# Ledger of designs, part 8: VH-VL binders against p61151

Target 1, 198 residues: p61151
Amino acid sequence: MKKFARFIGIDDGYFVRNVHKKTKLIGAITKHTILDGVLSREITIDGDDVSEKIIDMIKNSNHYYQIRGIILYGITFAGFNIADVELIYKNLGLPIIIVMERPPKDIFYKAIEKYKPNGIELIKKAGPIYKTKTPFGYTYYQVYGIDKDTASNIINNLAIVSKIPEPARVAHMIARGVTKGDSSKPRAGGDSNPGPAG

## First folded at step 6 (VH-VL; framework fv_reozalimab_arm2)

Design r25
Fold by ESMFold2-Fast, scan of step 6:
Structure r25 (fold): chain C 198 residues (1-198), chain A 124 residues (1-124), chain B 110 residues (1-110)
Amino acid sequence: as target 1 above (198 residues)
Amino acid sequence: QVQLVQSGAEVKKPGSSVKVSCKASGGTFSTYAISWVRQAPGQGLEWMGGIIPIFGTANYAQKFQGRVTITADKSTSTAYMELSSLRSEDTAVYYCAREGDYEYGSGYYGMDVWGQGTTVTVSS
Amino acid sequence: QSVLTQPPSASGTPGQRVTISCSGSSSNIGSNTVNWYQQLPGTAPKLLIYSNNQRPSGVPDRFSGSKSGTSASLAISGLQSEDEADYYCAAWDDSLSGVVFGGGIKLTVL
């Protein structure tokens, strides 16, 4: 199954606080590494709705029954809109892999721990951060509903252009393209995400 | 560079409330942690609570829970601290101070910029 | 009452090295970084040291910080008359979910 397995990568679009209230949430479905579908919703900047929108986006899709797992480009979306991996897993029955280019910024998570009352519970649900070596360098990742070694194998099977697995990489490019007008990664300080995933 | 400017001194009667403002000049405000710290005459520093404006909710020291409310207005880059049910023991200089920037992972993770202080005198 | 423990006073002469201690517990200093603040008479506190041992721009290198277990220290080398001030340590406390300060130490330059 692995050879024809479908995964959905999820990332958020470009935004500027004080200008925007919402941004795009993009799901990119790949069959192995080949793009097979694109889903979209809107999420609230610094809001609490990303888990609900991920569930709604996948569950109401004709792709749902073919998807074998979810790859999140980080656990935070549109600033401090934090994914509840337990809620997503319970509603969809799909394993979740959270991927990051580099280890998370401790200070960002400390902000949530100190000043966002319910945020620490969501962060704790994501569990420990692991790393796996790809041909393109180390990918950092967390898992929910799947073991870390299986997740490592999935990451390596899907990392064909960069160390970020293709579903998440494509979701990132589409999200930036439809919200900013270009899909390239911005220069230092401009990826719109305050957290570890860019 | 960045300054925190606080409202002026207040003289209040017991049982009343006081609301102190802290306006940030220049730069980004909403992703910094803003703390309120008081100092009674001849006493040490006491943390009352803090807020990161984009979260919309504050964290309060246990001693002040139920009496203190900390808020922020992102449009005016102003933080507020309101203390209710004032007692003579609340006579102090009240400071606001910033920490972060938590959005970019930059700046100093200690209170690097302080307001000038607001003297609040509670007397009967 | 302060949560972190500091001596109430210390003294030194110009050119000496003075060390200021700060004692806490596993929930504060033991688990979190320590900050140090200087307060001159009639002024707001100033950040001297953050993240245990880092200096903000403009703080002289004669000020240094260290942390070991549940205790922290601020060292002032080449003591100057301008250093006469109150010094406070501070840390986040996991059990209290807030910032805690030491009681402060009055440093007198003789």
Scores: ipSAE 0.505, ipTM 0.778, lowest interface PAE 2.3, mean pLDDT 89

Design r26
Fold by ESMFold2-Fast, scan of step 6:
Structure r26 (fold): chain C 198 residues (1-198), chain A 124 residues (1-124), chain B 110 residues (1-110)
Amino acid sequence: as target 1 above (198 residues)
Amino acid sequence: QVQLVQSGAEVKKPGSSVKVSCKASGGTFSEYAISWVRQAPGQGLEWMGGIIPIFGTANYAQKFQGRVTITADKSTSTAYMELSSLRSEDTAVYYCAREGDYEYGSGYYGMDVWGQGTTVTVSS
Amino acid sequence: QSVLTQPPSASGTPGQRVTISCSGSSSNIGSNTVNWYQQLPGTAPKLLIYSNNQRPSGVPDRFSGSKSGTSASLAISGLQSEDEADYYCAAWDDSLSGVVFGGGIKLTVL
């Protein structure tokens, strides 16, 4: 990849179940580690519309022709709204890297397998979980449309402030900031966004 | 402490349908799976299906696929089980039961809270 | 028939240890945790053991569970008259995509 290639990081905003029906979906476009654009949509809490919204957000953007890859902050958004990486790849032609601070708990996958069978197929499409050592610790990741070693290099090239690559980290901060009013981590007992721990 | 309270006994004719309700009180509803389990007179327990209200999609046992519909209304903390095309062999006590805390991954606790049961009698 | 196999009946005397078996396959007990339920006459089932060997709050220490391969066991030590009940094992079955129960065992305290 070129040193100043553009990537889009994607994450979801803060929400409280039984209060909110939707939350923000934020795309942060970076040129290397520098923010170059922000895209937004709304997605349904525990819905099934995140793939469609990612595709619509990117494809209708003036930035589309410059983006070289997508970095998802996890595969689940707004609770159990699961990204279909195959559908996203087929529609956009862009490689996808899914990044996580930690692997998801087994109980989470068991819940999806038991009560959201179409969701487990979406997760299976994302393939195996890999890890890469950054200066800030291990980043866990999955790939679609790109090999794991190239993805590892991209993650390390973009992990400047934390083990989460900048496009995804910035998307997370913006999403939390515009929906909660504060980009900081919730309290240990906080009842906030159940997505990846940031 | 959470309690599950079910609707009252029903007497139905073959070919009709029955809809049983299960209302949760005193605790969290949406993050738990709500299962429906029946027991024919003198027989064992049989799982019919379940729903996690936040997913909105139910999972059904093969035997009941096409005849059972399980739904949940988060605003009233109520789960429903509707069984259609009733037969005499559907005469049973129908239980709702909660399991797991899937929102926070607190652990799979089995079916730890049960409703009192709803007797459904199908007679010709 | 039930997917998990339990003996239909068992008996014991007060103070004795009784073991109740439950046999399955790789798609259920072999891959998933086992729960045990106690059903007293005329009542809803009560969760007795979850996650193979864990007791819910309020269940006496006399009850314990274990799992080995595709089989599970419920042990009742210091058997008491109030333990006379039907006992069911249960597990998720990956191939059926659902919860499966044993046929139940009627435990009589003589």
Scores: ipSAE 0.016, ipTM 0.583, lowest interface PAE 6.6, mean pLDDT 86

Design r27
Fold by ESMFold2-Fast, scan of step 6:
Structure r27 (fold): chain C 198 residues (1-198), chain A 124 residues (1-124), chain B 110 residues (1-110)
Amino acid sequence: as target 1 above (198 residues)
Amino acid sequence: QVQLVQSGAEVKKPGSSVKVSCKASGGTFNSYAISWVRQAPGQGLEWMGGIIPIFGTANYAQKFQGRVTITADKSTSTAYMELSSLRSEDTAVYYCAREGDYEYGSGYYGMDVWGQGTTVTVSS
Amino acid sequence: QSVLTQPPSASGTPGQRVTISCSGSSSNIGSNTVNWYQQLPGTAPKLLIYSNNQRPSGVPDRFSGSKSGTSASLAISGLQSEDEADYYCAAWDDSLSGVVFGGGIKLTVL
């Protein structure tokens, strides 16, 4: 890949179930590791609208034609709002890399299989989980519209301060900052929730 | 300690619909699966479907698909099962039951808490 | 018609060991864990065994579960009169995308 190619990282904002109905969806566009643009939408907590919001956010932006790929921080957003990578790819024509710090637990797949009729099919569309060794440890990933070796190279070229590639890491940081408030105090009473990936 | 309390007995005419409620108290509701299981007089147990409230969608047994609707109201910790186009064969006791804590991956993966049952009689 | 097969009835005397069978297929018992439920006359079912062989708090240790291939068994040691009940096995079925129950067995304590 080109060293200075543009990628968009996507992550969801802070939320508390029973308090919030929606949270922010942030797209962070980077040229290599340098932030070049930010896009925002809202998604429904535990809803089914994240794929539509990703498509709408990217397709209607002035950045669309400069972006070479999408990096998702996990396949689930705002709880169990699951990205349809096939729908996203067909609408945008951009390859997708899903990155995770850890693979999802088996109970997560069983829950979706039993009680979210199309959810397991959405996850299966993302294909098998691979891993790549960065200077910061193993990053787990899935691919759609791109081969696993090219994706591994992209991850390693963009993993400069953590095992999460910069577009996704920056999206995460911005999403937390705009929903939690002051991103200059990232440790001010942080919430952590047991999740399928982390 | 979690309890499930169901609405009272119903007598319905063929072709009508019935909506049974199941209110949870004393524990986690949103991340648990709530299943609906029926039992016709002198017969065995039959699973109708279930919902995990945080997923917002229900899964239905094929036999009941198109006739059953399972919903949950997280604010009142109440699950509902509505069965339409009632026939005499739908005469049964209808149970709600709680299963697992899927968000945290803990607890039982069997139906560990059951409602008392709601008798639905379909007669002309 | 039940998807999992159980005998319709069984009997024993106090102090005996009784085994209740449950037969399925690769899509249910062969691929998923088995639960067992006890139903006393006029009451809702009660979870007796989950995850093939685990007991909920309050279930006596004389109840045990096992699974081998596409079959499961519930064993009741030291049978007591209060064990007279209907017993159901249950498992998720991958092909049906739903929970399936055995037909139930009426256990009589003579």
Scores: ipSAE 0.012, ipTM 0.536, lowest interface PAE 8.0, mean pLDDT 85

Design r28
Fold by ESMFold2-Fast, scan of step 6:
Structure r28 (fold): chain C 198 residues (1-198), chain A 124 residues (1-124), chain B 110 residues (1-110)
Amino acid sequence: as target 1 above (198 residues)
Amino acid sequence: QVQLVQSGAEVKKPGSSVKVSCKASGGTFRSYAISWVRQAPGQGLEWMGGIIPIFGTANYAQKFQGRVTITADKSTSTAYMELSSLRSEDTAVYYCAREGDYEYGSGYYGMDVWGQGTTVTVSS
Amino acid sequence: QSVLTQPPSASGTPGQRVTISCSGSSSNIGSNTVNWYQQLPGTAPKLLIYSNNQRPSGVPDRFSGSKSGTSASLAISGLQSEDEADYYCAAWDDSLSGVVFGGGIKLTVL
């Protein structure tokens, strides 16, 4: 891929299941590692609308014609709202890379298989989980519409601060910042749940 | 610790419906799998179906499809099993049981907490 | 009939080793882990073994589980009078998309 190719990273915001019905879906567009645009939608917690919202967000953006690929921070959003990578690819014509810090726990896969209709089918469409070694450790990933070696190169070219490629990392930070009020990680000895200001 | 407390015994007429409740205390009710298992007098265990409250839809054993409805109310941490068109063969003890805590990736891969059981007698 | 097959009864004397079998197919035991439940008279079942061979806290180490192909077994070493109970195996069945139980075995301690 060209050095200044644009990618969109996608992640979801903070939510509390018994309080919120929806949370933010953030797309962060980067030119290589430099933030070039931000898109937002809302998605339903534990719903089935994330694929539709990803498609709508990208397709109706003036950035669409410039984007060369999609990087999803996981395949599940707002709890168990599962991305359909085949549907997204078919509608947008853009390759998809799903990135994870760790492979999913078996217990989550079993829950989806047993109790979420169509969910396991959506996960299976994403194919095998691969791993690539970055300077920051192993990034786990899946691919749709792109080969695993090209995806590995993209991940490594965009993993400049952490093992999560920059478009996805920035999307995560923005999503947390606009929904929780702070994108910073708690420091050792710091409070995980800061109270409201004032 | 998590406990499951079920509603009391019921005596029903053939053709009626029964709705049994299962209230969870402690833990993260919304992300448990709650199963309903029945046992007719002197017989073995039979799985009827289950639900994870956050998914909102239940999975039913084929034998009970169309007669059983399993629901969960997250606000009261209560699961329900309603069985319609009752026959004498539905006389049994009905148990609720939980598996896992899927939100936190914890718990056993088996039914580790059981309710005390609810006796349902179907007689004319 | 039950989907998983167990003998209807077994007996042993205190201190003896008893093995309880459970037979299934590729869609259940062959593809998924096996759980074992103990039911004392007049009580709800209790989880005895999960994930083929793991014990919950409070289950004595004389109980052990194993699985091979489409079959599983529960072994009870040093049989005690309090082990007199019904024992059920269980597994997820991929074809049925549900939990299936064995018919249960009544273990009598003579």
Scores: ipSAE 0.261, ipTM 0.689, lowest interface PAE 4.2, mean pLDDT 87

Design r29
Fold by ESMFold2-Fast, scan of step 6:
Structure r29 (fold): chain C 198 residues (1-198), chain A 124 residues (1-124), chain B 110 residues (1-110)
Amino acid sequence: as target 1 above (198 residues)
Amino acid sequence: QVQLVQSGAEVKKPGSSVKVSCKASGGTFSSYAISWVRQAPGQGLEWMGGIIPMFGTANYAQKFQGRVTITADKSTSTAYMELSSLRSEDTAVYYCAREGDYEYGSGYYGMDVWGQGTTVTVSS
Amino acid sequence: QSVLTQPPSASGTPGQRVTISCSGSSSNIGSNTVNWYQQLPGTAPKLLIYSNNQRPSGVPDRFSGSKSGTSASLAISGLQSEDEADYYCAAWDDSLSGVVFGGGIKLTVL
């Protein structure tokens, strides 16, 4: 990938179940590691609309033709709103890298398999989980429309402050800052919370 | 203390439908699996289906597919089971029960809290 | 007619050890964990054992579970009169994509 290629990182905002019906979806566009633009949409908590909102957000942007790839901070958004990487790829023609601080726990996937059959199929489309060593530790990742070694290089070139590449890290900061009123470091998968906060 | 409280007994005619409610109180609702299990007089337990409210999609036992609809309203912490095209063989006590917590990976992965049961009688 | 097979009945005397069997197949007990439920007359079922051999808070240590291959067992040591109840095993079935129960066993304390 080109040294100054543009990437869009995507993450969701803060929310509380039973209080909120929707939360923010933030796209942060970086030229290498420098913020170049911010996009936003709203997505439904535990809904099924994140894929169409990602497509709409990027496709209707003046940045679309400059973006070279999408970096998702996890495959689940606003709870269990699961991204369809195949649908996103087919509509936008952009490679997708899903990044995580640690792999999801088995109980999370068993729940989806039993009670959200459509969701487990979406997760399976993202393929196997790989890991790459950055100066800040191991980043776990999945790929769609790009090979794992190229994705590993992109992650390492963009992981300059933490093990999470800058487009996704910045998207996280903006999403939390706008919705909670206080930005924080990229969220870690908690041992006591194997769900979408991982 | 977590409780599941079900709606009252119903008497229905063959061919009608019944909708039973199950309200959760004193604990979390959205991240637990809520199952519906019935028991005909003097018979064993039979799973009809279940839902994890945060997923919004129900899973149904093959025997009841096409006749049963399970839904959940997260704002009221209430699950529902509707059974249509009732027959005398549908006369049973209907239970809701919870399992989980799937989001936090905690609790018991068996049906640890049960509603009191709702008697549904189908008679001509 | 139940997917999991349990004996039709069992009996014991106070202080005795009794075991209740549950037989399944590779798609249920062979691939998934087994739960056990106790049902006293006129009441809703109560979770007695989960994840093959774990007890919920408040269940006496007299109750224990085990699983081997496609079969599971519930053991009750030091049988007491209040243990007279129906007992059900249950497991997820991969082929049916749902929870399946044993037919239930009526345990009588003589």
Scores: ipSAE 0.259, ipTM 0.657, lowest interface PAE 3.9, mean pLDDT 88

Design r30
Fold by ESMFold2-Fast, scan of step 6:
Structure r30 (fold): chain C 198 residues (1-198), chain A 124 residues (1-124), chain B 110 residues (1-110)
Amino acid sequence: as target 1 above (198 residues)
Amino acid sequence: QVQLVQSGAEVKKPGSSVKVSCKASGGTFSSYAISWVRQAPGQGLEWMGGIIPIWGTANYAQKFQGRVTITADKSTSTAYMELSSLRSEDTAVYYCAREGDYEYGSGYYGMDVWGQGTTVTVSS
Amino acid sequence: QSVLTQPPSASGTPGQRVTISCSGSSSNIGSNTVNWYQQLPGTAPKLLIYSNNQRPSGVPDRFSGSKSGTSASLAISGLQSEDEADYYCAAWDDSLSGVVFGGGIKLTVL
């Protein structure tokens, strides 16, 4: 991997069920760890539109030709709006790394299997969950269109402040800032999106 | 804590429909799965389907496909089960039950709170 | 027909350990967790065991569950007269995309 390769991190904003219908989807483009650009779309809470919005956001940007990979902060966005990594890869031709603070709880997968019929197949497309040890603890991850060892190296090279790689960490902070008005971590017991498996 | 309170007993004619309600009180509603389970007199338990209100889509047992509709109204914390084209064989006690807190990945993964049951009698 | 197989009846005496079996296939018990429900006469079912072997708050530790391959078992140690009830096993079935129950077993405490 080139030292100055650009990556886009993607995460969703703050929302409250029963209050909001949509939230922000943020893409943060970094050259190594330095923020180089920000992209934005809206996605539907518990909807089915995140894959199309990721594709639209990247493909229509002036940054597309420079981006070398996508880092998703989890595979679920705005609740249970689930990314189709195969569709994203097919449309953009960019490798995808999904990062998580911990593996999703079994109860989430069982709920999706029982009550959101297409959702479990989307999750299965992302393949097995791996882990890598950073100076900040274990980061859990999945890969599509890239080798797991190369992805581990990318994660470790970009995990400079926390165990979450900078493109995804910055996307998270911006997404929270523009939707909640504060980029700090969610309060304990808050009503924000649970994010990647908590 | 949380309770599920169902609507009262119904006596229906063959060919009609019945709509049973299940109101949640004392806890969260939208992120739990709400299942409907029936029991004919002297028989075992039979799952009809369920819904997670935050997703708004229901899953139905194949035996009831086309006859059952499960819905939820988040504003009133109430789930509904409507069964159409009633036959005498549909005479049963109908239960609603909640399962898990799927939004937060907490609670028991099993039907931990049940309604009191609604008796539906189908007779001419 | 019930998809999961349970014996129709069982009996025991106070203080005895009784075991209730539940047999399924690879698409249900073989791939998914098993729950157990107790139903006293004239009442709604009560969750007794979830996730194969876990007890909800308030369920005595004399009730235990286990799973091996495509079969599951509920064990009741120190049997008491209040345990006289119907017991049902349940699991998700991948091929049916739904919850399936055992036929239920009537446990009599002699």
Scores: ipSAE 0.012, ipTM 0.569, lowest interface PAE 7.9, mean pLDDT 86

Design r31
Fold by ESMFold2-Fast, scan of step 6:
Structure r31 (fold): chain C 198 residues (1-198), chain A 124 residues (1-124), chain B 110 residues (1-110)
Amino acid sequence: as target 1 above (198 residues)
Amino acid sequence: QVQLVQSGAEVKKPGSSVKVSCKASGGTFSSYAISWVRQAPGQGLEWMGGIIPILGTANYAQKFQGRVTITADKSTSTAYMELSSLRSEDTAVYYCAREGDYEYGSGYYGMDVWGQGTTVTVSS
Amino acid sequence: QSVLTQPPSASGTPGQRVTISCSGSSSNIGSNTVNWYQQLPGTAPKLLIYSNNQRPSGVPDRFSGSKSGTSASLAISGLQSEDEADYYCAAWDDSLSGVVFGGGIKLTVL
């Protein structure tokens, strides 16, 4: 799905817990690697509304019928707001690829398993984590409604300046830029909710 | 250095309820698991339940389901445990304790900081 | 009733090595990491060991933990009078969806 194919990358904005209750959800639509449109919604920090907001954002846009797939920058948004890839797929009819720079830490999944039982079921729906080698290193990914080899090809076709495919990379930049005022990669110690030392 | 400071001792009549507070001082608790553990006189430790404040959901031990409510107020860095329908068997020291930072993967994944305990006495 | 089984008491003399056992099942120790807590009289428990065999900062290296199958052990080498306390093992239990404790063991330093 190379020439003229449109994908939407999705990521969340910057936030500070105890200051913000919501942050931006950004969808960046690319025609191949070129930005063609931007969509936005708000999602609840640590809430349960990201799936509904993704569906609403895409389904009610003028771009919906031209989009060929969804690329999520991770499965969790605004902290522990977890995407239901099955619900998204059934409502939109679009394949989903979840991309990550590195595999998630087991301890994060243990938190969800112990204290958010419905959340672990959402994560299980996304299936196993795969990896694909790009010119920029390994991209880790999960798939829903599309086979892993086709997804690997899409990732490699769209990873032109970093190992993160352009729709998701651009969504990340826009989301951070409009919420934090700077789209650059967060510097060491510039976390939205810095944990305790060591 | 982080501390958990609990509310003071309570004397309650059977059938009433008690709400114990646990305030985090010198650090954060929002992405930590906060557990409530009780100890009856001369007895062992018993887990009642816990919450990770940013997840907004509490998990309760089966023995206490329906009687215990654990909540957290992120704006005041305070966790609460409310136990209803009190019986004499509920006389115990009630502890809050924190475990790890589950979002950042930091701290210890065992209850590393404990409150001083709150004595709850249920008597007529 | 405690879910994890510990002996009710143990004793040792200064300088000796004491091992405290903790027995569980596949749903707790068999599938999850074990933590150990020390409780001195009149005080809140203190974390001694987490993740089966790791020590928090400030815990002496004479305390060590191990896990094999559905059982865990806390070893105290070079026993000191200050070690006289109650010791508890703890683990997450998948079937109960909660933290379970051992009944505790009273360690007396003779």
Scores: ipSAE 0.301, ipTM 0.678, lowest interface PAE 3.7, mean pLDDT 88

Design r32
Fold by ESMFold2-Fast, scan of step 6:
Structure r32 (fold): chain C 198 residues (1-198), chain A 124 residues (1-124), chain B 110 residues (1-110)
Amino acid sequence: as target 1 above (198 residues)
Amino acid sequence: QVQLVQSGAEVKKPGSSVKVSCKASGGTFSSYAISWVRQAPGQGLEWMGGIIPYFGTANYAQKFQGRVTITADKSTSTAYMELSSLRSEDTAVYYCAREGDYEYGSGYYGMDVWGQGTTVTVSS
Amino acid sequence: QSVLTQPPSASGTPGQRVTISCSGSSSNIGSNTVNWYQQLPGTAPKLLIYSNNQRPSGVPDRFSGSKSGTSASLAISGLQSEDEADYYCAAWDDSLSGVVFGGGIKLTVL
């Protein structure tokens, strides 16, 4: 990875089901580990619009031509709004790395397979889950449009204060800060956002 | 302590539709899978379909595709099963049942709470 | 018809150990966990065993489950008169994308 390459990290905001219909989608653009820009859209809780919102957010940005890749904090957003990595790649021409703090439980994938039939195909497009050892522990990841070894190097070069690479970590902090009023992680049982990240 | 309470018995004519409700009380609703299972008189259990309210899209058994619709209203913690084009062989007790807690990765991953059943009789 | 195969009936006497079989295929029992349900006359089914061999709170330890290949078994030790019921196995079927049940077995306690 180039020392000053730009990446966009993407994560969703805080929400409470049965209260909110939408939440924020945040893109954080970093030059290496330094924040260089912030993009935002709204996405539907448990909807099917996250892929088109990611595409629209990046493609209509003045930063588009400088971005070298996309880092998604998980493949599910605002609950079970699932990113179509193939559609995103075809529209933007940017490689995608999906990062997770731990591998998803089998029951999570079985739930999607049972009750969201088109959703499992989107997840399968992201391919197998790999792991890489950072100074802060193992980061689990998937790749689209980039090989796993190059992705591992990018993750390790951007994992400066935690095992989550900075673009995704900063996107998470901003998303929580602007929707909840506090970027702090919720205590166990206080999060209404299930998914592969934990 | 969580209970599923179903709507009352129905008598319907062939060709009509029936809509059965299943209201959850005590505890969470939206992250559980809610299945509909029927049992004809003297027969076994037959899965019709299910929904996790968070996904908003139901999955149906092939036998019932095109004439069953399963929905959920998160604001009232109520699931619905509507069966159209009723025939005499649709005479059965219809159960709703919940499974898991997919948001927290907890609960029993089997149908642990069942409604009391709704008898639907199709006769002319 | 039922996708999973169970014998239609079984009987035992109080104190005996009874085993109830359930046979499937690679797309259901072979690749997914098995659940067992007890149905007393005139009542809704009750979850007896989940995830092949786990008991919900309140289910006596006399009930146990096991799975091997494409088959599963429910064992009832120390059989009691209140165990007289219909028993159903169930599993997810990958090919059908749905829950499949066994035909059920009527257990009579003589």
Scores: ipSAE 0.035, ipTM 0.594, lowest interface PAE 6.4, mean pLDDT 87

